VHH binders against LysM domain-containing GPI-anchored protein 3 (LYM3). Designs and how they scored, part 26

Target 1, 370 residues: LysM domain-containing GPI-anchored protein 3 (LYM3), of Arabidopsis thaliana (Mouse-ear cress) (q6npn4)
Amino acid sequence: KSTIEPCSSKDTCNSLLGYTLYTDLKVTEVASLFQVDPVSMLLSNSIDISYPDVENHVLPAKLFLKIPITCSCVDGIRKSLSTHYKTRTSDTLGSIADSVYGGLVSPEQIQVANSETDLSVLDVGTKLVIPLPCACFNGTDESLPALYLSYVVRGIDTMAGIAKRFSTSVTDLTNVNAMGAPDINPGDILAVPLLACSSNFPKYATDYGLIIPNGSYALTAGHCVQCSCVLGSRSMYCEPASISVSCSSMRCRNSNFMLGNITSQQSSSGCKLTTCSYNGFASGTILTTLSMSLQPRCPGPQQLAPLIAPPDNVPKELMYLPSPSPSPSPEFDDIAGGGSSIAAVPAASPGGATVSSSNSIPGNPANGPG
Short names: E, the ipSAE of ESMFold2; O, the ipSAE of OpenDDE; V2, 0.75 times the mean of E and O plus 0.25 times the DockQ between their complexes.

## First folded at step 13 (VHH; framework vhh_6fv0_2)

Design q5 (from p3 with S52T; at its last look DockQ between E and O 0.04; V2 from the best seeds 0.00; counts 0 for: pae E 12.7 > 2, placed apart)
Fold by ESMFold2, look of step 13:
Structure q5 (fold): chain B 370 residues (1-370), chain A 121 residues (1-121)
Amino acid sequence: as target 1 above (370 residues)
Amino acid sequence: QVQLQESGGGLVQPGGSLRLSCAASGFTFSSYAMYWVRQAPEKGLEWVSTITWSGGDTYYADSVKGRFTVSRDNAKNTLYLQMNSLKPEDAAQYYCAKPRTYWSGDWLDVRGQGTQVTVSS
């Protein structure tokens, strides 16, 4: 069974699907199963996209990925109908549901979504709509930004174990999923709130409503801007993407500050902070906002989650990747009482955040976008 | 203003039946999925049933599946819950709810006083 979210309009929102690969698949093949951008999929999992030919990298069976999707409002219920699948030799509705889509959908849900097609015999090449259960809950959890993961319960899972791994509580999971008791069964689909950063873009921006899981990345503005959810603060940080060229101006209007620049000066009366921030993408233009503030203490360097190399293996002890720098828990670490960390972080996964300073006075006339 | 008024509760023997009604006003009823929730003494709200705006899909909590049937009449702005084979565990205050347009910490608007269902031997 799966969580049901009520909705009242035709608007869409962002959500995540927890997908476990049923076989070895290329990055593009996984992305094709869900009709999603392969680069966005990799960045949602903090996977470094700078590797050559990354879209043809083969991901191993049993790897767990968070798949970013759009969650629609259809007949007052949050669900995704944007996913399509072309049947292959020996496919059944059961094998498509349980294997290809990792239990994220049931055969009955596929039948209902394709009621205009005779499915009594499943011919090769039949195009099916694959309805995917999803939830957004207004992008919040306990009054904080959250992005919801549709999680297929495994036979070894407990509610307490799931709560620990995703930095939430049994009570919150129970409430979010409208459960009378915290009892779960293998194959259930839970909506799991992940800590996230939300944007404050104007409604006319094409990326209005951008939301990013804590410790994760997203590309926006035609791949020109890379945003991340800063560890420990739930603040979104955006900078020019390292893999994009030929973008509109990223200079904050009437300044020499570029997008992502932060300057600070500590004094006895506080920290003077100047920031050039991303404000959305509209009509081919990257919008920026220059802001200045005084706060008690200058922030340290931005703490961005390390990027990891595209995975080749799934170690038995690490069947899925944990959140970067998770909070340790006595129950999770009961054997050794130590912290936990991302095991496969490569040396080439820098934080990417910069704080620059300038000794020059801005000298030229304004030349920003309209 | 949004108003939801529940009725049809009462005292019933185990195995009996009741039909609850929810009269809606102050919003476009036919544009929203509608919900039944219930609350037993000293317990939180429990989701019971959902029906889509058209009535084309219905959903039930496991504890009531096969015994309860949700329906709606969009011409009369009325939501119904047919409850059969009632058990003592079904005793609660029953509320209808509409989806919330703005965030407040709760995901459904529960606006009425509810209607009491009591099941006794």
Scores: ipSAE 0.000, ipTM 0.173, lowest interface PAE 12.7, mean pLDDT 77
Fold by OpenDDE, look of step 13:
Structure q5 (fold): chain B 370 residues (1-370), chain A 121 residues (1-121)
Amino acid sequence: as target 1 above (370 residues)
Amino acid sequence: QVQLQESGGGLVQPGGSLRLSCAASGFTFSSYAMYWVRQAPEKGLEWVSTITWSGGDTYYADSVKGRFTVSRDNAKNTLYLQMNSLKPEDAAQYYCAKPRTYWSGDWLDVRGQGTQVTVSS
């Protein structure tokens, strides 16, 4: 099958699904639909995991979530096949596709993915493979780290609105999706590049290749370390997770610094910065690195995305993000400028002033010999 | 509403030729890569060909490579499939498909009613 993003190996990547809740669901119920870690799902959306009983929190209908998934390669096409759905009373392939999974999958795709099962009658409790769209594009956009979100286009959406919502451009969206024009239809699925922070962890680390969308969070090192991608930056910052229970030492070697500690001292010679940074997880051990640098000025506070309480309602403003109606291109009213025949006033022949000046300055000769 | 209408199918002898057409409406045709797929009796949907929005790139299944040619006229909102050297195994219902996923040819559920191609001596 032809694809813009061919895949020839069993290579996997991190990807995101844009998902809108069709009904009120508990955090754990949403996570179960996609077989993802509830905590990881929450952090992908900058939701505070320290909130009491957050896993049982009921998320409101119409809430939009970014769901972290693993993207695979199946028959040369990027696709996720790790999700299973257990059928319920009154389920149809249509209701599962259009409502439960919000149009991320079609009934036909469900049928194809489950070709060994007679789906003519959906019995309650039938386990279905749910194929889900995903893209990797080598984890880059315009040579910068990026994660791709699969976004189902709604009737109210415009390319400009989507671009604005996800801090990208219409041009970038058009190019990434290999479109001839920025025209979309409801039900289409766009690959949306999200700016991200890529880790520089060593290859032997189990969390090698960690990538976090800008303004989001991720857990690593067995939920002991929480990492964030700093807002408006490509810098990853990691600190001990708030939910950490039994973790290896997070101390930087030969120092009193703990993971995430940053000290700055301004002097006449500049700002001395000392940082205890996360350097991956290997063999059950949290790796840390102490770094010292001298900068001209001390950096301001890190702008981490604020963690929000689990939402109880969807702000009306987020439901109706009116796609800015393309401001009607000002109809250049062809003011048929009435050709007032402004009479060609005869351009007076400006006189050819002759200015002569002569000056001669002489070409000195110098000789030198040998 | 998105509409796709396939035509040009029929009965041909082995070695014969057909030209399929697909008339598109209800969307900006020139913005999308378009696909041909086919379904033979008691078989699943098979990808046949893809053409990019501009027509600059074309792709073919190995089974039809060298025999089939996909083209498009964006001004007429029409997709074409020239089929030469037809074989009995090419007999199928042929569909024009608009992809739902722009980067992948796997979400091809937006199709017309299809046109039947029969290859028989």
Scores: ipSAE 0.811, ipTM 0.919, lowest interface PAE 0.7, mean pLDDT 87
ESMFold2 (binder alone), look of step 13: mean pLDDT 82; pTM 0.830

Design q6 (from p3 with P99D; at its last look DockQ between E and O 0.18; V2 from the best seeds 0.00; counts 0 for: pae E 13.0 > 2, placed apart)
Fold by ESMFold2, look of step 13:
Structure q6 (fold): chain B 370 residues (1-370), chain A 121 residues (1-121)
Amino acid sequence: as target 1 above (370 residues)
Amino acid sequence: QVQLQESGGGLVQPGGSLRLSCAASGFTFSSYAMYWVRQAPEKGLEWVSTISWSGGDTYYADSVKGRFTVSRDNAKNTLYLQMNSLKPEDAAQYYCAKDRTYWSGDWLDVRGQGTQVTVSS
């Protein structure tokens, strides 16, 4: 049987996968598992790409990464079919689904996606399509833009904990997942709405619909332009990327302004703000817009999420949560770059992956919707 | 073991009405959103309707909006689908489903036999 995930539009959207490394893997190896650009993957996690040979850096087991993917509608189901996996020695559909892809796919879903291939004997070197989950939910008008993360629930997770980790609410989580109550089981896949900066590029731009989660970065325009989304912002800030590539002009026409330049002039009538903004990538050309505005007062300095060094290990505060405690105010509800990748301690139960079974705390209390 | 039993299907003329029921057991019904899906001959499963755990929020496929009404009785562990103004394209096997994610895990295979709705002139 196939899973259902209704969608009515054939349009694509940008989405994220929440992936926890099952072992130490090079950046290129993780990117290869999902057929994504290694540099874009690192920037989605606010990892500094200026380090030499960063693509060969070994990322540690248990690191949590947000993997950028394109989300399509195929036969009424939102999924990505762009991912292929070549089987290795000792692979089974179970180990590929539950370990290599971190529970983002089931063995049955792999079988269905590969129905033209005889999988009764899984030979080494067999090329499999790996269907991966994604979502393109539309929010209410006038709400901040949202980007959806497909998140595999861990044994120690609670709805409140997930909501806090990703700066959303239990109400939003239950609504976007059409849940009757905020009850979760290990191995469930949730769509997590992340606050994001959306673009206003014209529809003819190749990067039309670019969206960046709060506290993160993206590369676009053939690696020529780096865009960022500061925490709490609805608009992205774009500048020339630090990568040495051949790029078309990034100067706003008929001006001294380069893409990303902002000048402000305080006067008695307010702050005159002049900006050279990125307006999309079309036919090999970086589009720019020079604009002038008047505001009551000059804005403060540009607040960018700090980039972190490529991780060598998983920090302790990202490794586990403390024992159950009352509802205190946590110091980090959300943190720009890397911070959104808080890795909690492995589930209390040691045995094989548990699906919708007993948890380390009694199952959901019988009381009511909550 | 999760059990879902659909009933209330039958033969109806175009423009007629039917009320489908889904009796649930083996899980805490009042804690889960519930779904109606349908399958026409030689077609895949099509989502029809969703209702939140409390019944406070309902959602419908565009093809049935305004004609179908989903409801639930948490005291009886029963889900309902009132289908009015039935059209020939509504003919299908109807199933109820329990889902916790947009990628349903183990729960997608736990569906009943379904109930057949036939619309003929």
Scores: ipSAE 0.000, ipTM 0.235, lowest interface PAE 13.0, mean pLDDT 75
Fold by OpenDDE, look of step 13:
Structure q6 (fold): chain B 370 residues (1-370), chain A 121 residues (1-121)
Amino acid sequence: as target 1 above (370 residues)
Amino acid sequence: QVQLQESGGGLVQPGGSLRLSCAASGFTFSSYAMYWVRQAPEKGLEWVSTISWSGGDTYYADSVKGRFTVSRDNAKNTLYLQMNSLKPEDAAQYYCAKDRTYWSGDWLDVRGQGTQVTVSS
């Protein structure tokens, strides 16, 4: 099969799905639909995982989420096949595709992926493979680190709106998707490049290749370390995770610095910066590096994306990507019906009355002085 | 609404030729890569060919390589498949398709009704 993004069978990457909830669902239920870690899903959306009972929080219908998935290569085509769905009462391939998975998959794709199973009658409890779209593009966009989000185009979407929503350009979207023009149709699935931070961890680290979208978070080192991609930067910052229970030492060797600690001291010679940074996870051990640098000025506070409480409602502003520019209304050829010149009778000029009045009042000069 | 209409199928002898056409409407045809797929009796859908939006890049299944040629006329919103040296195993319902994903070529949910190609002596 021909593809814009060729791949080999052994190539995998991190990718994202754009998913809109079709109904109110618990965090764990959404995660289960995609067989992803609930905590990882929340952090991909900058949702605070320290929120009490967050896994049982009910997410509202129409909420848009970024779902982290592993993208694989099947017969030379990028696809995710790791997701399974257990059928429920009244499920059809159509309802599963269009509603449950929000158009990320088609009934036909489900049928093909489950060709060994008779799907003529969907019994309750049948386990279905759900193929999902994904893209890698070598983890780059315009030679910069990027993750790709698979986005299902809605009827209200425009390329400009999508570009704005995801902080990219129409040109970039058009190019990435190998389109001749920035025209989209409802039901299309766009690959949307998201700016990201790429890790510089050693190759022997188990979390080698960690990549985080800008403004998002990820857990690593067995949920002991939380990393973020700093807003507007390509710098990754890692700190001990708030949910960490039993973790290896996070101390920088031969120092009193802990992972994530940054000290700055301004002097006449510049700013002395000391940082204890995360350097990957290997053989059950958190690797740390102490760095010292002299800069002309001390950096400001790191602009990490704020962690938000799990949402209870969808803000109206987020529901409506800007309306497509009205398609030029078909110029109704004004059939110039010969409208007869009804002679507008000259309405009479009623006389503007005069009224005069006078009054004078003189008020006072006051001089105030020096 | 997106519409695809295939034509040009028929009965041919082995070694014969056919030219399929696909008329596209309801979308900006020139913006999209287009695909030919086929389905033989009791077989699954098989990819035949891909052409880029500009027509500058073309791809073929190994089974048809050197015999089939895909082309397009963006001004006419039409996709073509020239089929030469037809074999009995080429007999199938042929569909033109638009990919939902712009990059995979596997999400060919938008297809026409197809045109039947029969190859028989």
Scores: ipSAE 0.741, ipTM 0.890, lowest interface PAE 0.7, mean pLDDT 88
ESMFold2 (binder alone), look of step 13: mean pLDDT 80; pTM 0.810

## First folded at step 15 (VHH; framework vhh_6fv0_2)

Design r1 (from q4 with S104N G105P; at its last look DockQ between E and O 0.30; V2 from the best seeds 0.00; counts 0 for: pae E 7.3 > 2)
Fold by OpenDDE, look of step 15:
Structure r1 (fold): chain B 370 residues (1-370), chain A 121 residues (1-121)
Amino acid sequence: as target 1 above (370 residues)
Amino acid sequence: QVQLQESGGGLVQPGGSLRLSCAASGFTFSSYAMYWVRQAPEKGLEWVSTISWSGGDTYYDDSVKGRFTVSRDNAKNTLYLQMNSLKPEDAAQYYCAKPRTYWNPDWLDVRGQGTQVTVSS
């Protein structure tokens, strides 16, 4: 089968599913549908996990969620086969595909994925493999870090609307999906690039290659460290997770700084910054790095995407969760300082010397005998 | 509503030729890559060929490579499959399919009723 994303069986990536709840569901129930960590799922949607009993919070019908999944390669095609669904009373392949999984999969695909099982009669409690769409595209979009969200097109959707919703462009969407024009139909599944920040962790770290979409959070280091993208930048910022209970030391060596601590001191020579940064997780240990830098100006506080309370209703804003558009960099009003016309003295043309050097070094005769 | 209608199937002798057509409606045909798939009795759906939206790129299963040619007329919203040197193993119900996923060929549930190709002496 031809694909615009060839893959190797050994290559996996993080990906996202766009999922709209078909009914009111507990956080744990939604997570269970996709076999994902409920906390990770919440953080992917910038939902505050510090709320008591947040895992049992009931999410409202029609809520759109970004579901973090692992994208695999099966027979040279990117897809996820890790999700299993246990059938319930009155389930049909159609209801499972269209309602429970919101059109991310077809009844026929479910049947094919479960070809060893007689699905002519769906018994209650039957475990089904649910193939799910995903894309990796080497974790980049236009040479920038990106995660891809699989989005099921609805009847009300337009390419422009989708582009706006996810802070991309119609052109980018069209190109990523190898389309001839930005025309879509209900039921289409688009790969939507989400701009992201990537880690600079060492290769020996278990969380090497961590990538987080803008506006989302991720847990790492056994749920001890929480990371997000700094707004307006492509930098990743990490701090102790709010749910951390038993974690290795998060202190920067030979300092009183803790992970995530940033101090700034303005001086006549500039702003001295001291930062204790997360540097990955290795051998059960949180790695930290203390850095000192001198900057011309002290940066303002690092801005992260705001965490939101678990929703009880479908906020109009969450229906349109635009990835926080990078706040337009404040247009530094170029104060047109009056460029005094300092007369460019005609720098003299020094004579480029020709040095010719010839040297012929002779290729030795390797003897390979026997 | 998306509609696909396959035609051109029939009975042919081994070594014979058929030309399948697929009339597309209800979507912007020229925007989509299109697929040919086939299903033989008691077998699963098999990929046959893919053509890009522009027709500039074509792909074939190894079993049909050099014998089958996919083409399209975007002005007529029509997909074609020229099948030459037909073999008994080519006998199947042939479908044109519009992909749901542009990057993954596994989501081909949007297809017509198919056209039957029979290869027999």
Scores: ipSAE 0.835, ipTM 0.933, lowest interface PAE 0.6, mean pLDDT 88
Fold by ESMFold2, look of step 15:
Structure r1 (fold): chain B 370 residues (1-370), chain A 121 residues (1-121)
Amino acid sequence: as target 1 above (370 residues)
Amino acid sequence: QVQLQESGGGLVQPGGSLRLSCAASGFTFSSYAMYWVRQAPEKGLEWVSTISWSGGDTYYDDSVKGRFTVSRDNAKNTLYLQMNSLKPEDAAQYYCAKPRTYWNPDWLDVRGQGTQVTVSS
């Protein structure tokens, strides 16, 4: 039922990468691998952000995250080219591809994407473009809105297991990925449709077309507004984000209602529900809409669902451990100290053949080549 | 373990013909679209052809369209490339490849040692 948008318009979409940490990393270090906002990354995974200094928390190795990225169309091919990596001591193209980026890219693809740089000897500190695979939901589909997750198949995976994990069907996975049978190999990358909530913001809003996967959150309006998508819902619920950055007014016009306020009034004809809803961000202004509806029964006290534990079954307390306070910096003579720390990584794998990224490749990815 | 073994390369004069084969094992061949790519000396890899899992749809780089024909035999787990009207610019090491994704043909995985095609007079 779900189909992938053909890459022909050069517009972009939001997409997700399935990423497993190769070592313990701070939230900010994982975010820097993908050039994404650290808090937005946590919210996409429904991780609690109410702790102080959450950006410096250490995430454990083997944690699985859904990384929100922008998906571009480049010469008929959907991929991200905005991701880059600065090489560190002992890095090889093999270790960067297979460990750091979890098999989302190959060493050959890194070479092709960086053809203007001599990679015959990989110097420390070299900035590499890391192309990453993504797909866009075809907005003309009759099914519920979806976001696509690029999922690297593990050795223990089955198509049925993946379908169950992500609340989709073997048939949909097989069709979306244009496969002749539901047989998969480790290292394959599947486009996995995730149900989502969509917005109806006006076209002039800078966050027009906002879409959030079920069970996730998003930040918008310059970190001022947090929107949630409950499992099974097509409508997002938005409220003021917990931040220290100043924001424009979140009051609904001609009302004392603030964004996210919901008031119910029981009567003999049912429940009159009044809400102050988010309607997009335009020209530095948070747009709000006061709406009233009648329902048969007033809902109980509203409460957002608890944040979802990470899918890798890591203990929740390990995910929320605060980073230690930084030590006072000593005055070192002529020492530059940029960059992130890295753990030791395994030796490079043998190189495969380099894949071409030419415009000659045909593309109609959703239902086969066509 | 995915294994791809190319064969059928050789020396041919301009205008000649050659047929390449790719024997596949270690995966369900009939589930995947398959690719031919090539690499000339001192040049990068170039996409040549794609065929759908059923063989029902075929695609070609403009430089080979009308001269090359890709086909497959799913019962024998074998991919073929019939090359006619060969030109000196077709000389290269030819590889078959299994895709890692359908929607993004830049994501190719595991291929064999290739087979050399040489065009000279």
Scores: ipSAE 0.369, ipTM 0.740, lowest interface PAE 2.8, mean pLDDT 77
ESMFold2 (binder alone), look of step 15: mean pLDDT 83; pTM 0.833
ESMFold2, look of step 17: ipSAE 0.013; ipTM 0.446
ESMFold2 (binder alone), look of step 17: mean pLDDT 82; pTM 0.829
OpenDDE, look of step 17: ipSAE 0.755; ipTM 0.896

